# Designs tried in a protein design chat: VHH binders against Interferon-induced very large GTPase 1 (GVINP1). Part 11

Target 1, 242 residues: Interferon-induced very large GTPase 1 (GVINP1), of Homo sapiens (Human) (q7z2y8r1479to1720)
Amino acid sequence: DKRLFVLSILGLQSSGKSTVLNALFGLQFTVSAGKCTQGAYMQLLKVEETFTEELGFDFVLAVDTEGLRAPEHSNKSKDRDNELVTFVIGLANLTLINIFGENPSEMQDILQIVVQAFLRMKQVKIFPSCLFVHQNVGEATATDQTMDGRRRLEQKLDEMAAIAAEQEQCLDVTCFSDVIRFDVNTHVYYFAHLWDGNPPMAPPNPRYSHNVQQLKSRILMTATQESRGNIMKISDVKSRVQ

## First folded at step 3 (VHH)

Design p24 (from e8, 17 letters changed; framework vhh_sonelokimab_d1)
Fold by ESMFold2-Fast, scan of step 3:
Structure p24 (fold): chain B 242 residues (1-242), chain A 123 residues (1-123)
Amino acid sequence: as target 1 above (242 residues)
Amino acid sequence: DVQLVESGGGLVQPGGSLRLSCAASGFTFDYYGVGWFRQAPGKEREFIGAISRSGGSTYYAVSEKGRFTISRDNSKNTLYLQMNSLRPEDTAVYYCAKHGIEYSSSEGWFDPWGQGTLVTVSS
């Protein structure tokens, strides 16, 4: 049975996803793609044989919940979204959470669902790995702007955690760091237009102005460490999505 | 192997000045952005500032703007932190860090790879 690395992507635009996956893993082809029973879109990608020993896995399963961004306003739809997000976070070795600074109200709703899902995982003593990617729409990004953004994100996450904890009657949770291991200085990345553009499918000559290489290095390091400590098999995933 | 070696720490009186150095080896120094972090006892590691690969751009944490200056000498593979008007609150182990990606000065990917140098501000 082959080894699998599961990467879940929340709120990330689909046009950037394949470029990141190709840059990270040198993937040859998609062996399977489609909507799973839970409503997520899944893409199974085969890692080239020359990289499998170095990376510690044979396949990448990319799970996308982009449909979450355009639900109808109903309690039933929101309950379904909560179930979907909980499922994809629980399935993943690493979850990438994309945040857009331009639409804070929409992102706040997604953050609430995500925080609630993490709290549910904490209750069963599962602590998922996650990275936050904040789309900084400005062309010029200053470090002090990034630090202000990190502080505001942490404050919002702490507020969401307090609300979720009260709803779930978790008295030991007062801030987001109580829900999962989170450090705003090491788990949050700021990029301009990372997921909006349509760059070359296979970047033959990467440029230093491209921010995907920064994200690549962190995801690859996390993927390698996670896969060696918690390797999943393809047969295990098939059982979970039925 | 990549090595970063901090030096210049020590005991200094409040209001004093100190210059830290970071000697880099095992990589092409002028291909990477580099920066400084510090960690006080019982506190989280905090970012101080960073400098681009050419030295043409510097970035500082808002709280340290005006008192600390970062510079580099690519001919000597050395990074510097000039600290002025030191306060007891500046007591910490200071770490230099290399950006993880060649030619990039993008934020968020700086790892402290040195063992640090202790700065104590006390009378």
Scores: ipSAE 0.000, ipTM 0.095, lowest interface PAE 19.4, mean pLDDT 66

Design p9 (framework vhh_7d4b_2)
Fold by ESMFold2-Fast, scan of step 3:
Structure p9 (fold): chain B 242 residues (1-242), chain A 122 residues (1-122)
Amino acid sequence: as target 1 above (242 residues)
Amino acid sequence: QVQLVESGGGVVQPGRSLRLSCAASGFTFDYYGMGWYRQAPGKQRELVASISNSGGSTNYADSVKGRFTISRDNSKNTMYLQMNSLKPEDTAVYYCAKRGIEYSDSGWFDPWGQGTQVTVSS
């Protein structure tokens, strides 16, 4: 049975997830693709055999959500999002949390659901890791502004973790890093847009941008660490997605 | 190998101050939240103060809020607890601990240091 690294991607509808996925995996060989549950699409990618020993796995399973936060304001919509997020995080070795733009209220909603799901996973001793990807940030989010943004994100995650811990009766959780292994300086990536204003002919992200290369390196490092600890087999995933 | 070494404890009179230090090695210090715990004779170990991995967020037990300040220096792999206006009920062995989970090991272990004794008496 072959070794599998599961990468899940969460984000709001139209959050630019496809841009990130294409930048990471657009040129890789896809073995199979299809829908694995309501709201999730899977792609199985084969790792070049010369690299399987270095990485510690044979395949990458990329799981993309169809977008969170339905346009209708109903309890059914919110329940579906919670169910989908819990399933996707529970399946993954690593979850990419894709944040598009800078609307704090929409960001707060997705962060709350995600933090609650990670806390539930901790309670059943499942320890996936996560990386945050912020897209379409302006040039104003240069190095110094990005540092301030990271601190604010950490504070928001800590607030959400405390709220979730209170709701779930977890007395040993006071901040987000109590829930998962997280460093705001190394687990958050910012992708700037390429132009000022709002022209209809927006240029695509650079093919080999520095941020994409850093994200790729972090994903591979995380995958390698997971492989040494507790990597999944393909048969295990089939059992989970039935 | 994970090592946590506490220092700075001692015997002081009520109202005085102490500063505890925790020197960490054997893990990537800036990936983990950290905490100070204490255990008085005949009581369970309790969380006194916690700090996020970057130091941007802190939390305190109600009994010490306003008197104790937790801080960290990630460049030195060190965490501190500044204890002001000490009271007899603060008498305990103080432990630092790594918080959160680890990729290769069970996050439930939260390894402890050896502790440092703080005694507040007149």
Scores: ipSAE 0.000, ipTM 0.216, lowest interface PAE 15.4, mean pLDDT 68

Design q10 (from e2 with V100T S103G G104Y L107I; framework vhh_7d4b_2)
Fold by ESMFold2-Fast, scan of step 3:
Order: sequence, then structure tokens, then C-alpha cells
Structure q10 (fold): chain B 242 residues (1-242), chain A 122 residues (1-122)
Amino acid sequence: as target 1 above (242 residues)
Amino acid sequence: QVQLVESGGGVVQPGRSLRLSCAASGSIFSDYAMGWYRQAPGKQRELVASISGSGGSTNYADSVKGRFTISRDNSKNTMYLQMNSLKPEDTAVYYCARDTYSGYEWIPFDYWGQGTQVTVSS
């Protein structure tokens, strides 16, 4: 049976998620298969033979979700999003949370769903790793925005964790780091625009490429560490998805 | 190794239409954004249209907006450019190209087709 690392990507903007996926996996992995199940698009990526010993797994299962929170909100939509996100997070070794732009409402919606899902996973003693990716941040004030952004994100995550814990009677949870292992200073990445203007005519942004490489290195390091303890087999995924 | 092959070029009168096709091999088609570039005699190559890997997002140069439509069929590994209301200034060699993140800086001409000639003249 082959060893598998599961990477999930959550976000409200499908185009932003696709850009990150293409940047991360275009050259190092050979795509074997893709399918859509339960509102999630699953793509199996074969690790080249020269890297399988170093990484400790044979395949990466990349799981992309359809955009969360449809423009027309309803109780049906909320229940569906919660079920989908809980399923995707429960399946993953690492979850990438994609935040696009600076819309505070969209940020709150995704954080609420994600924090609730992680709290539910804690009850079954599953603690997946998590990374945040902010896309389309300005370069002129990137350093100041990054520091202020990290502080605001941490405050918002702590608020969502406290609310979720109260709703689910989890007395041990007072902040987000009680839910999963998380450090806002090292587990959040900020991406400037891919282009220095309006695509497709604008020149590519060199800082975007650097940030992609840093994120890719972090993902691979996390995958290698996970593979030494709790690696999943392809047969396990098939039985779980059904 | 990536190979791109264009077809559908030709000579037409102003106001007519042409449909270009780009067949791709040696790569995972749906993983990459693709585009159409053109180069007129004595001019630099310019990007006229692009499309995301899923086909859900498209972009056009101002000079072709409302006249050209880019599309793709990932099941056939083929990308298309429907060119309507052609003008003499659209005369150029049209190239199919793929965006890439090759582990170095992004280089759009890493993957180009041979080109197909479009001539708009009376």
C-alpha cells in the first residue's frame, strides 16, 4: 500500500486557491488523478521516486473546496459549509486557509467555520496542522500590514475560539492555540500581487515567487514531520471518502 | 517537456472571423494558466488573452475586448481563441503560451508554440 500526505485548501475565492496550487505543485509532482466528492475537488499527485525516501510518502492528496459562503446565504448553505469543512479538515494532515484581499466580512465567515471544525476535531482527538495565506496585500506597506495583520488575525481567532467553546461546552478552550498548535508569527504568510499591475499585461512580481517557495518549503517540512508518525495509506482514504 | 501546436490561421477580409486552436501535450493541461500572444512585423510580442487552468477566469487586452473570446476544453487538452470583427491591426503571428512556476523566476516564453499567421487585408 502506498503512503499518502493529505493537504487541504479552504477559502472563499476559488481563483486564489488555484493560483497557489499551481505554484506549489506544477513542477515537483506528477498528477495521477482528480475527482470531485462531497463538494471537494480531490487531486492525487505522485511524488517523483527520487524524493519518496526523503519525504516518507509516495503521494500527496490535494483537496480543494468549492467557494464557501455562496452570495445567497441560508440555513441550508451554512449547514452544508460546516459539513464540508469538517470533512475536509478531518481528512487532512495539513490545512491551508486562503484569505483573499481585505474584506473583513469574508474573513470572519471563513474563520468562524474553520475554528468550529477544528474544535469538533479536538473532540475525536485529531489535531491537524494549519497555515494561513493572505493574498493580494500591498508591497509599499507590507511589513506594517503584516505585523498589524497578524495581531488582528490572532485576536479574531481567539474571539471565534471562545464563542465556539462556549457553544460546545469546552471548558479547556479560551484561545485558538488551545484548539490546535498555532503560532501567528510563523504560521501566517502574506502574498503580494502576482503581477505589478493589471494581468495579463503586467510584469510578474518577484516577491510573489519568493513567498511561494517559502510556503512550499514549510509545507514539505510539515509533511516530512507528519510522515514519521501518522501517515495515511491510499486504501484508508478510499474507505473514509465513501 | 511541453509541446504546443497552433492551427486555424489564415487570410481574411476586415470584419470576418477566425478561430484559433492550440493543442497541448507533455504537461498537465488543467494545472496551468494559458494565453495567446501575437507579434506583428517589427513589433514586440504582446499578450492578447489569457485563461485560468479551470477556465473560470479570463482576461483580455483592451484592443481585443468585446471581439475575441478565449476558451479551453481540458478533456481535449485544447485552448481556443475565437476572433470576431477582425481589423487590419490584428494582422500578426499568433502564439499559444503557458504560464509556469519553474522553481526560478516566472518566464512566460518557456513554453511557446510555433505560431500561426493571421492576415487581415482587403
Scores: ipSAE 0.000, ipTM 0.088, lowest interface PAE 20.4, mean pLDDT 66

Design q11 (framework vhh_7d4b_2)
Fold by ESMFold2-Fast, scan of step 3:
Formats: C-alpha cells, structure tokens, sequence
Structure q11 (fold): chain B 242 residues (1-242), chain A 124 residues (1-124)
C-alpha cells in the first residue's frame, strides 16, 4: 500500500481557496478526484517517483471543503460546519486555514470553528499541524499589515481558545498554544495582491510568487517531518471517507 | 536523482556582462520549469528569473528586468542567465533551481536549491 500525505484547506466562501490551491497544485497530475458525502472535495496527486523515498510519501491528497458559512441564527448550520471541519482536520496531516483580507468579523467566524475543532481533536489525542494564509494584503503597508495582523490573530486565537475550553469543559487550556503547537511568527503567511496595482497598468506581483514558494517549503518541511512516523496509507483514508 | 551544476560566475566591473550556465542531469529537463535565485551577504534568497519547461514563458524580478535574459537549451539539458549592464547590487551567489509549481506532470518537491552556487561580484 502506498503512503499518503493529506493536506486540507479551510475557509469561508469567496476566501480565495481555489487561487491558493491552483498556485500550489494547479498543473500537477491528478490521479483521481471526487466529492465525499461529508461535503469535502478531494484530489489525489502523484508524487514524482524520484522524490518519494526522500519525502516519505507517494501521494498527496488535497482536501477542499465547501465554503464555510458565517455563524447564523440556526444551531443546525453550526453543527454541520463543525462536523465537516472536525472530519477534514481529523483526516489531514496539515490544514491550511485561508483568511481573505483582515475583516474582523470574517476572521472571528473562521477562527471560532477551527479552534473548536482543534480542541476536540486534542481531546481524542490527534495532533494535526496548521498554517494560516492571509490573502489580499496591500503591498504599500506590507510590514505594518503583517506585524499588526500577527498580533491581532494571536489575540483572537487565544480568546477563541479560552471560550472553546470553557464550552468543552477543558480547563487546562487558556490559550491557543495549549490546543496545538502554534507560533504566530512562523505559522502565518501573508499573500500580497496578485497584481502590483490596478490592471492594466499593473505587472504581476513578484511578492506573490515568493509567498507561494515559502508556503510550499513549509508544507514540504511539515510533510517530511510527519513521514518519519505518522503518514497514513491510502487504504486507511478509504476506510475513513466511506 | 536530479543534479544541477552552476558555472560562469566571476568578478566584473559595473556595466559589463556575464553569462551563467546550469547543467542538469538525472531527470527529463524539458518536463519542468527552472529558475535562478541569488543570495547577497546578510540577505534572504530571492528569485531572479524563471522559465517554463518549453521555454515559451519567462518571468523576471523587477530589479533585473531589461538587463537579464533567461533561456534554455533542452537538447543540451542546460539553462542560461545572460546578465547585462551589471550593477554592484547584483553581487550575490547565484543558484539554479527546479520549480515544481509550474510542472504539468507529477507533483514535484519545491524546497532546495541545487549545487554549490556560483559567485558573481560586481566591483569597481
């Protein structure tokens, strides 16, 4: 049986998840693709054979979810999103959490769902890795955006972790780093606009390509570290997605 | 088993030209995009130029546009960087690298620069 690295991406509707996935895997050979009943879309990508021994896996399973809904009046909507997010995080070796821009309400919605799911995974002794991807950051204020963005994200993650811990009665958790290994300085990536200004006067933004390369490097580093003890086989995933 | 070997670096005066070469072995050269990176002392590595597997598409960093030209000869498994109108700020170690993001085939890793690099020094 072949070894599999599972990469999931989560985000609200219209968060640019497809743009990030296409930048990471757009021209890759797809062995198979489909949708499971839980609402996740899966693409199986074959790793170039010359690298399979070095990386420790033969395939990448890219898992994309239906766009998550902002929390509404209905508890049923929240339960469905929580089930889907818990499923895909539980399946993944690494989860990318995609945030579009820096709107506080959109950030809080996705962070609330994700933190609750990670806390539930911690309670069943599953410890997946996560990375945050912020898209649509202005070039002119990139340094200020990344510094302020990191501070705000850390504060909101800690707040959401405390709330989730009270709700789930997990009193040994007071901040997000108690839930999962996380460093806001190394686990958050900021993507500039695709274009350097307004088309047609704008060239493609070279910082976007650099950000994609850094994210790819971190994904591969995580995958290689996990391949040294915790990579799934294809048969294991088939059993879980039935 | 892909190996890339850089050559062609040296010491030149401002305004002069150099041509860097990158020889590839162990893989099908035309099946993947390639690029040139550079790293100056005390700075992070940056992408200078990239070229598609067919050679039909190229990209350049803003700092080198109009001065540098990337090309490839798939029959010789070699990629080139023609560097014109060199400036002191072009001083760096230059590395060639495989770019898996533009492959049309199987997924390829994208984490390492290949070879020792080649030093380019532009000094008066």
Amino acid sequence: as target 1 above (242 residues)
Amino acid sequence: QVQLVESGGGVVQPGRSLRLSCAASGSIFSDYAMGWYRQAPGKQRELVASISGSGGSTNYADSVKGRFTISRDNSKNTMYLQMNSLKPEDTAVYYCAKDVGYSSGEWLPYFDYWGQGTQVTVSS
Scores: ipSAE 0.000, ipTM 0.125, lowest interface PAE 15.5, mean pLDDT 67

Design q12 (from e2 with V100E E105K P108D; framework vhh_7d4b_2)
Fold by ESMFold2-Fast, scan of step 3:
Structure q12 (fold): chain B 242 residues (1-242), chain A 122 residues (1-122)
Amino acid sequence: as target 1 above (242 residues)
Amino acid sequence: QVQLVESGGGVVQPGRSLRLSCAASGSIFSDYAMGWYRQAPGKQRELVASISGSGGSTNYADSVKGRFTISRDNSKNTMYLQMNSLKPEDTAVYYCARDEYSSGKWLDFDYWGQGTQVTVSS
């Protein structure tokens, strides 16, 4: 039986999730602007033999959630999105939360759903890890601007955590770091864009490539730490699928 | 240049306590997550405890949970490991590390201290 690391990616439709996954693992997920789905898409990747001993797993299962939509969705669609997000977070060893652009309303909606799902996982003693990926951020990647962005994200996450904790009557939760293992200074990555030119087949910006490599290495480090304690085996997928 | 310096190790009898310190200098930021690792002869390094940049989140290995406490003072750029009820199996070299990606090998850490020896004997 082979060891499996489950990586989930969450984001709104058209958030560039497929671009990030393709850059990290060579996967291609289609993000459709014209049609909405409410299911999860799974891709299985084999880890090269030279790295399986170091990483502690043989395969990566990448799970993409195409179920998250614009904030104007009805209560019925919102309930389905919340259920999908909870399910996918529960499956994952690590969840990537992909934020595209700087629309405050859209960011607030995804953070609310995600924080509530993680709080529910905490109550059943499941503690998955997460990383935030912010795409399509300004051209200049000045350290000061990145630090300001991190502070704003932390404030929003803490606000969402306090609201969720109040609704669920969780007395020991006052900020997001009480919900899951999270540090805004090390678990958030900012990208201007994947490619520095058009067409899409142009080589990536060297600066962007470095940041992608940093994110990939962080994912693999997290996966390695998880595999030493409680990583899934392929046979376990049958049990978790039902 | 980032430098991490551990202190506080020594030889103690079972059941006693030690407090380890890690002083950070150079370009390391107090906002970054840090951890304590240990390595006994002939074994791989293992993560003992970690702490977030703000100090609001901590994690512990099962073998030390309830006995060890990690903390930090960001005003002094210093991290601590309070070790209570020490056991012979806690004997190892303890390393301070910044838990972040290295530019070299995928799982290598750029910032490690030289280590401090803890020996629990008798």
Scores: ipSAE 0.000, ipTM 0.132, lowest interface PAE 17.6, mean pLDDT 66

Design q13 (from g1 with Y31S Y102S; framework vhh_8emy_2)
Fold by ESMFold2-Fast, scan of step 3:
Structure q13 (fold): chain B 242 residues (1-242), chain A 122 residues (1-122)
Amino acid sequence: as target 1 above (242 residues)
Amino acid sequence: QVQLQESGGGLVQPGSSLRLSCAASGFTFSSYGMHWVRQAPGKGPEWVSSIGRSGGTTNYATSVKGRFSISRDNPSKTLYLQMNSLRPEDSAVYYCAAGILSDFWSGYPDYRGQGTQVTVSS
């Protein structure tokens, strides 16, 4: 039986998820203008045999969602989105939460859904890891800007965690790191000066390429840590997916 | 390497006070919520108290509420538990934990402390 690492990517429609996924794995996903079928897309990737011993898994299952907030049936779509997010996070060993641009209300909406989903999984003792990817943030001084950005993200996550914990009467939850293993200084990645257009005709600038390599390294480190205690086998996917 | 080192336990009489300390190293202390958990011989582990990153939020188990006070000092990377009006029922090994308590229970990552023994007996 082969060992499987499940990587899920969440984000609002047009959040640049396909750009990140293509940069990491060379997949042929593209974000639609909202004409795509609702659901989760799965791509199986084989790890080269020379690395399987070091990493502790044989395959990566990449799971992508086309987007949240269907324009039709907004009240019905919220329930469906919550169910999809809970399913995708529950399936994953690691979830990438992709945020595009600097709109605070859009960030708050996705953080609320995500935090509530993680709290529900904590109640049934499922503890997937997460990383935040914030795209189109900053300029030449991006490093200084990301320090302030991390502080704002941490405050919002802690606020959402406190509200959810109060609703569920979870006294051992005081901040987001009590819900899921999370350090804002190491689990958040900021990308500035992205490619223009998809697919890009030219390679990304050196800063963007560097950040992609750091994210790849972090994903692999997280996968290695997960392989110690709760890595899935391919046979386990049928039990979770159905 | 992540390490949590508890201290301050001992043998005291009922009604006494005791202050426990937990020194943290190997991780960003100020980024994690911190917890006190205890386990008496022959019993399962019991959550005692939690404190948020900045110390602004504190919660207590019903059995210790009003008697115990949790606090932290982020510059020194130290967690504290002030225990007042101690009772024989408080006798246990006290553990320090960071972040998700399920990591403490499962040992992954190893954020579990070594523990400090508190005995309340006449």
Scores: ipSAE 0.196, ipTM 0.672, lowest interface PAE 4.7, mean pLDDT 71

Design q15 (from g1 with L101W F104S W105Y; framework vhh_8emy_2)
Fold by ESMFold2-Fast, scan of step 3:
Structure q15 (fold): chain B 242 residues (1-242), chain A 122 residues (1-122)
Amino acid sequence: as target 1 above (242 residues)
Amino acid sequence: QVQLQESGGGLVQPGSSLRLSCAASGFTFSYYGMHWVRQAPGKGPEWVSSIGRSGGTTNYATSVKGRFSISRDNPSKTLYLQMNSLRPEDSAVYYCAAGIWYDSYSGYPDYRGQGTQVTVSS
């Protein structure tokens, strides 16, 4: 049976998740037919045959979500989002958390849900991997701005981890790195805007291409490490998805 | 030493054909998938086509599908790109690459040559 590396992407509705997936996989990523399961859309991508044995898997299962909603007064949206996030992270070998814009505080609710899901998984000894992708559409991103952004994201993640730990009665957790292996300097990727102006007449931004290359390299490293254990077979998809 | 050497580029009129070649040395060519990537002035690299190690699997960018054909000859360690019905937008430096993400337009190659210039005049 063929072996799968499962890559999931989470983000708010209209956060550019499909743009990131298309940039990572090019024309291999086609919009899947309809809603798959629990708001997740799945696309199977074939690994180039030359590297299949070295990597330890044959296919990448890319899992895109409908996007999480901004906070509402109703608890119904939160329950749905919690179920979807738990399912997607639990299925994945690696989860990309897509942030749109420069300020992590606009993503506070999705960060809270994600951190809670990781903490619950830690309690049952499941240790998923994650990477943050920060899209800076419409503004130039300087090194100083990126460093400031990393600091703010780390502070928010630590705050969410402390809150989640209190709710779940995990007194040994004080920061996000206690929940999952995380380094804000190496697990966060900042993307320049895709175009030098307004499409369709604007040329592609060369810096965006470079950012994609760096993320691809990291995903590959993670996939290769994961293939030494905890890899899924295609026949297993039915039992996990249902 | 690992080397990739592209050739076959030139100046042609719209509607013309060109065949690009890439000679590989210094590594076991038959173990690697191969790719063609192009880059026009002021633009990022664009993935054009990929071929698996045996030549049994090929893939193409939508912009070139039906016009370009990728092939390889493992005994001679050579990669080819047959380009038909060339258009001004095909003008670019074409690079031969070996890489793990075979359909990458971002230029994620393990090895990349010096490139060969293709200019389609309008």
Scores: ipSAE 0.000, ipTM 0.134, lowest interface PAE 14.4, mean pLDDT 69

Design q16 (from g1 with L101F Y102K W105T; framework vhh_8emy_2)
Fold by ESMFold2-Fast, scan of step 3:
Structure q16 (fold): chain B 242 residues (1-242), chain A 122 residues (1-122)
Amino acid sequence: as target 1 above (242 residues)
Amino acid sequence: QVQLQESGGGLVQPGSSLRLSCAASGFTFSYYGMHWVRQAPGKGPEWVSSIGRSGGTTNYATSVKGRFSISRDNPSKTLYLQMNSLRPEDSAVYYCAAGIFKDFTSGYPDYRGQGTQVTVSS
């Protein structure tokens, strides 16, 4: 039985998360792909034999979710989104949280959904590993990956965590780092436009490629660390999706 | 290299006061919420109090609210617990913790110290 590292990505509808997933892995590395449940698309990637011993796993399972809906939608869509978020976080060794653009309201929506999900997981003693990917930010922000941007995100996460903790009556939670392991300096990645101009004729943005390499390196580092304790077998995936 | 060292415990009479200290090293203290957790013989861990990164947010268990006060000094990387009007029920080993509580619950402390014994007995 082969060892598996599970990477999930979630974000609001139209957040460009599939673009990030394709940039990280590409179709050429896929052994198998398809939908495993409503709202999830999976890609299975084989790790080169020379690296399997060092990494501690044989395959990467990338799980891309259909975009989550904004909170103004009805209870039916909220129930579906909650089920999907619970499924992908529970399945994953690492979850990428994709934030799109610089609209504060949309950022607040995704952070609220995510923080509430993490608090619910904490109640059952599940502490997911996650990274934040902030796409379609200004060129200066992506180039500098400024501490100002990171500080504002951390403040917003702390605010959302405090509000959610009050609603869920979790008195031991005062800030986001009480919910999950989080370091604003190493767990947040900022991306400008993939293309310099109008696709498809525009040239690729070279800064985007650099940031993809940094994120990919961090994902592999996290995967290697987790391979020692919480690695899945392919048979485990069958049990979890039944 | 992450290290938390609690101190200030001891044997005291009911109604007495004690101040516990926790010295932190090996991580950026000001980036984490800090917590006090206690464990009495034969019982599971009980959360006592939490404090936010800057000290602006503090929370207390119902059993200690009004008697205990949590505070921190980020420049010296030290967490405090001022315990007033101590009762026999407060007797426990007191632990300092940073971040999430999963490792304390699982018995594999990530950022938990060695603990300091508090005994309240006549």
Scores: ipSAE 0.018, ipTM 0.542, lowest interface PAE 7.2, mean pLDDT 71

Design q17 (from g1 with I100L L101S Y108S; framework vhh_8emy_2)
Fold by ESMFold2-Fast, scan of step 3:
Formats: structure tokens, sequence, C-alpha cells
Structure q17 (fold): chain B 242 residues (1-242), chain A 122 residues (1-122)
């Protein structure tokens, strides 16, 4: 049975394959791709055999959230999103939370669901890893603007963690870092636009390419740490997905 | 969590040299770009210099270009700033910061340590 690293991506702007997910892994190593019963799009990628011992896994299962939509005035839509988010976080060794150049307050619904899911997992002693990816950052972003973005995200996550903890009666949780290991200065990545103009004629943005390499390095570091007896087997995932 | 400890500041005369150091802990140093930022009393923070994770790429603010040199030693988890031909306007508290982007402006532009005071005055 082969070793599997599961990487999930959550975001409002996903259509089967996230732009970030595709930039990280591409399509050249896809063994299998399709939709699971919870509405997530899954892509199985084979690690080159010469690197499997160094990384500690044989395959990467990339999970993209399909069907997360603009907020609806329906309780059923929120329940579906909550179930999908809980499923993909619970399945993953590492979850990427994708924010598209928006104020964290405008992303309250998705951040609320994410924080609540992590809090529920903390209650059963499951501590997933997560990274925040902020897209649509301008090429010439001012220092103050980037600092303000991080501060607002941290304030919003802390606020939502306190609310969730009160609802679940968790007296030991006062901020988001009490829910999972999180530091806004090291677990949030800001990305410039991928293209300098309109695809397909536009060249890639060199700054985006550099940021992708740094994020990929962090992901591989996390995967290598997880491979120390914590990695899943493919047979384990089949029983969980069905 | 990330911890950065700056050192090497002091009081020097114009034209002198200083070497600042930043000892890093709590993260994988070799995976991050590193930056020097300074702040003078009553002024906002000013980016000074950046270095890529391997040390192969460096960048400098126009005001210090040709006088300052940034370097790093990944095995010892230490960042350096060699400051030559110091001027009174270089007087500030110097902070080191870690970033996931090589470009300071697009990733992690924050202060992580207490800083080290540099005063250039006769």
Amino acid sequence: as target 1 above (242 residues)
Amino acid sequence: QVQLQESGGGLVQPGSSLRLSCAASGFTFSYYGMHWVRQAPGKGPEWVSSIGRSGGTTNYATSVKGRFSISRDNPSKTLYLQMNSLRPEDSAVYYCAAGLSYDFWSGSPDYRGQGTQVTVSS
C-alpha cells in the first residue's frame, strides 16, 4: 500500500481546479481526477520514484472545493458548505485557505466555517495544519497595506475563534492560535497576479512565480514532517471518501 | 512562533562602519527571505534591504545602495547587515523581518524583534 499526502484547498473561487493548486502541481503527473460524493474535485498526482524516499510519500491527493458559491439566503446552502469544508479539512494533512484580494470581513462566512471546523477537530485531538493564501495583491503593494491586511485577518480570526469557543463552551480558547498552530506572519502568503495581462497571450508574472516556489517549499517541508509515521495509505482514503 | 534577535548597533561617528546581526529561531530559516527595516523617531518604517533564501539575490533601498551589504549564514541561522560610510540620516532602530516572498513589499513586512539602535553623530 502506497503512502499518500493529502493537500486540500478551500476558497470561494474554485471551478474544479484552483489556479493556485494548478500552479503548484500542474497536470503532467495526474494519475486520476474526478468528483467525490461531497462535491470536492480530487486529483491524484504521482511523485517521481527517485524522490519518494526523500519526501516520505508516493502520491499527492489534491482536493479542491467545487461548489462553494456566493452567500445564499438559504440554510441548506450553508449546511452543504459547512459539511464540505469539514470533510476536506478532516481529510487533509495540510489545508490551503484561499482568499482573493478581499477584506477578511467580506470573507466572514468561509472563515467562520473554517474556524468552527478546526475547533471541532481540536475537541477530538486532531490538529490539522493550515496556510492562508491571499491572491490579487498588486505588484507594487505598500508595506502599510500588507501589514494592515495581516492585522485585519488576525483580528478577524481571533474574533471568530472567541465566538466559536463561546458557542462550544471551550474556556481554553481565546484566539485562533489556541485552535491550531498559527502565526499570521509566517502562515499567510500574499500573491501578485499570475499574469502581466490577459491570458493566453500574457507572460507569467515573475513575482507570482517566485511566491509559488516559496509556498511549494513550505508545503513540501510540512509533507516531509508528516511522513514520520503520520502519512495516510491510499486504502485508508478509499474508505473515508465513500 | 518566529523569534528574531537583533544586535550590533551602537553610537558611531559619520563615516564609520557597523555590522548588524539577527539570530533567528522558531522557523526553518533557509526557507525564508530576510529583510532589514529601520525606523527613526517620528518617522514611519523604511525598508532597507532584502536577501533571498539562498543568499543569491539581494536588493537595496536607493538611500543605502553601494554602502550597505546584506548577507546570511543559513547553517548558523543568522542574518547580517554590513553598514559602511554611515551618515547621520542612517540613525534609526534597525529590525530584521522574515518573509515568504523575496520581495519585501509582497510578503511579511513586519518587525519580529526588539530592534538594535544605531546612532550616527559626532
Scores: ipSAE 0.000, ipTM 0.098, lowest interface PAE 19.5, mean pLDDT 67

Design q18 (from g1, 19 letters changed; framework vhh_7z1x_3)
Fold by ESMFold2-Fast, scan of step 3:
Structure q18 (fold): chain B 242 residues (1-242), chain A 122 residues (1-122)
Amino acid sequence: as target 1 above (242 residues)
Amino acid sequence: QVQLVETGGGLVQPGGSLRLSCTASGFTFSYYGMNWVRQAPGKGLEWLSGIGRSGGTTSYADSVKGRFTISRDNAKNTLYLQMNSLQPDDTAVYFCAAGILYDFWSGYPDYWGQGTQVTVSS
């Protein structure tokens, strides 16, 4: 039985999730064919042998949602999204929450679902880690925008946590950090444009490469810490899926 | 350890042809989509062409479509660019780039070569 680190990525449809996954996993991983289960697309990534002892696991199971929906008139879509998000978060050692652009409505929709799922996990004593990835294509022109973005995210997360806690009767929860271990200054990454479209192209944005490296390092560090604390095997994941 | 080496550049007359090669080492070539990108003097990077892992899918920029042909040989870990009907404005440094997706616009390539100079001049 092989050792497995489960990485989930969540986001609304057209959020650039595949771009983030492909940017993260190149040299260190070999990608196998994926499988769709319960609305989640799962890909098994084999860790190159030179890294398996250092990382403490043999495979990464990358879990991608087929896309979340937030139509105002669909209670069935909302229920499906809640079930799917709860499933993939419960399965994961680390969840990447992908937010595209500066759309506050998109942010609120995904944060509501995610915070509720994390609160449910807390109630069954599962404590997955999470990281937020903002793809703000062309909007990182001011440093105060990044600081404002972090403040806004923290406020929204705290609001959603308070609402979810009252709904679930969890009186010891007043902010998001009461739900899971989270620091908005170290667990949020902002990505900018890579280049312009067809000719001529601008040079690649250096900050994008820097953010990719930092995100990779954080993911691998989290995976190493989780693996040594709570080693997961493929058979364990099969049991959770059933 | 990971390396992409471009060869085949040089001086060619307008209307001429040239074939570039890019040899990969240090990673599993057949798992990566490959791209050709160029940079003309005083200009930014221009994406030219992409090819999928098996060679079954290809894409081209409008500026080179019909003149350039991308291909690959996974047994040799080599990417090719056949350039026909070369024009003076094709003068540039040509780079090969490897990414998990061949669609250049879906993500930034993981590995880049050092480039090879192509000069189109009489």
Scores: ipSAE 0.000, ipTM 0.141, lowest interface PAE 16.1, mean pLDDT 68

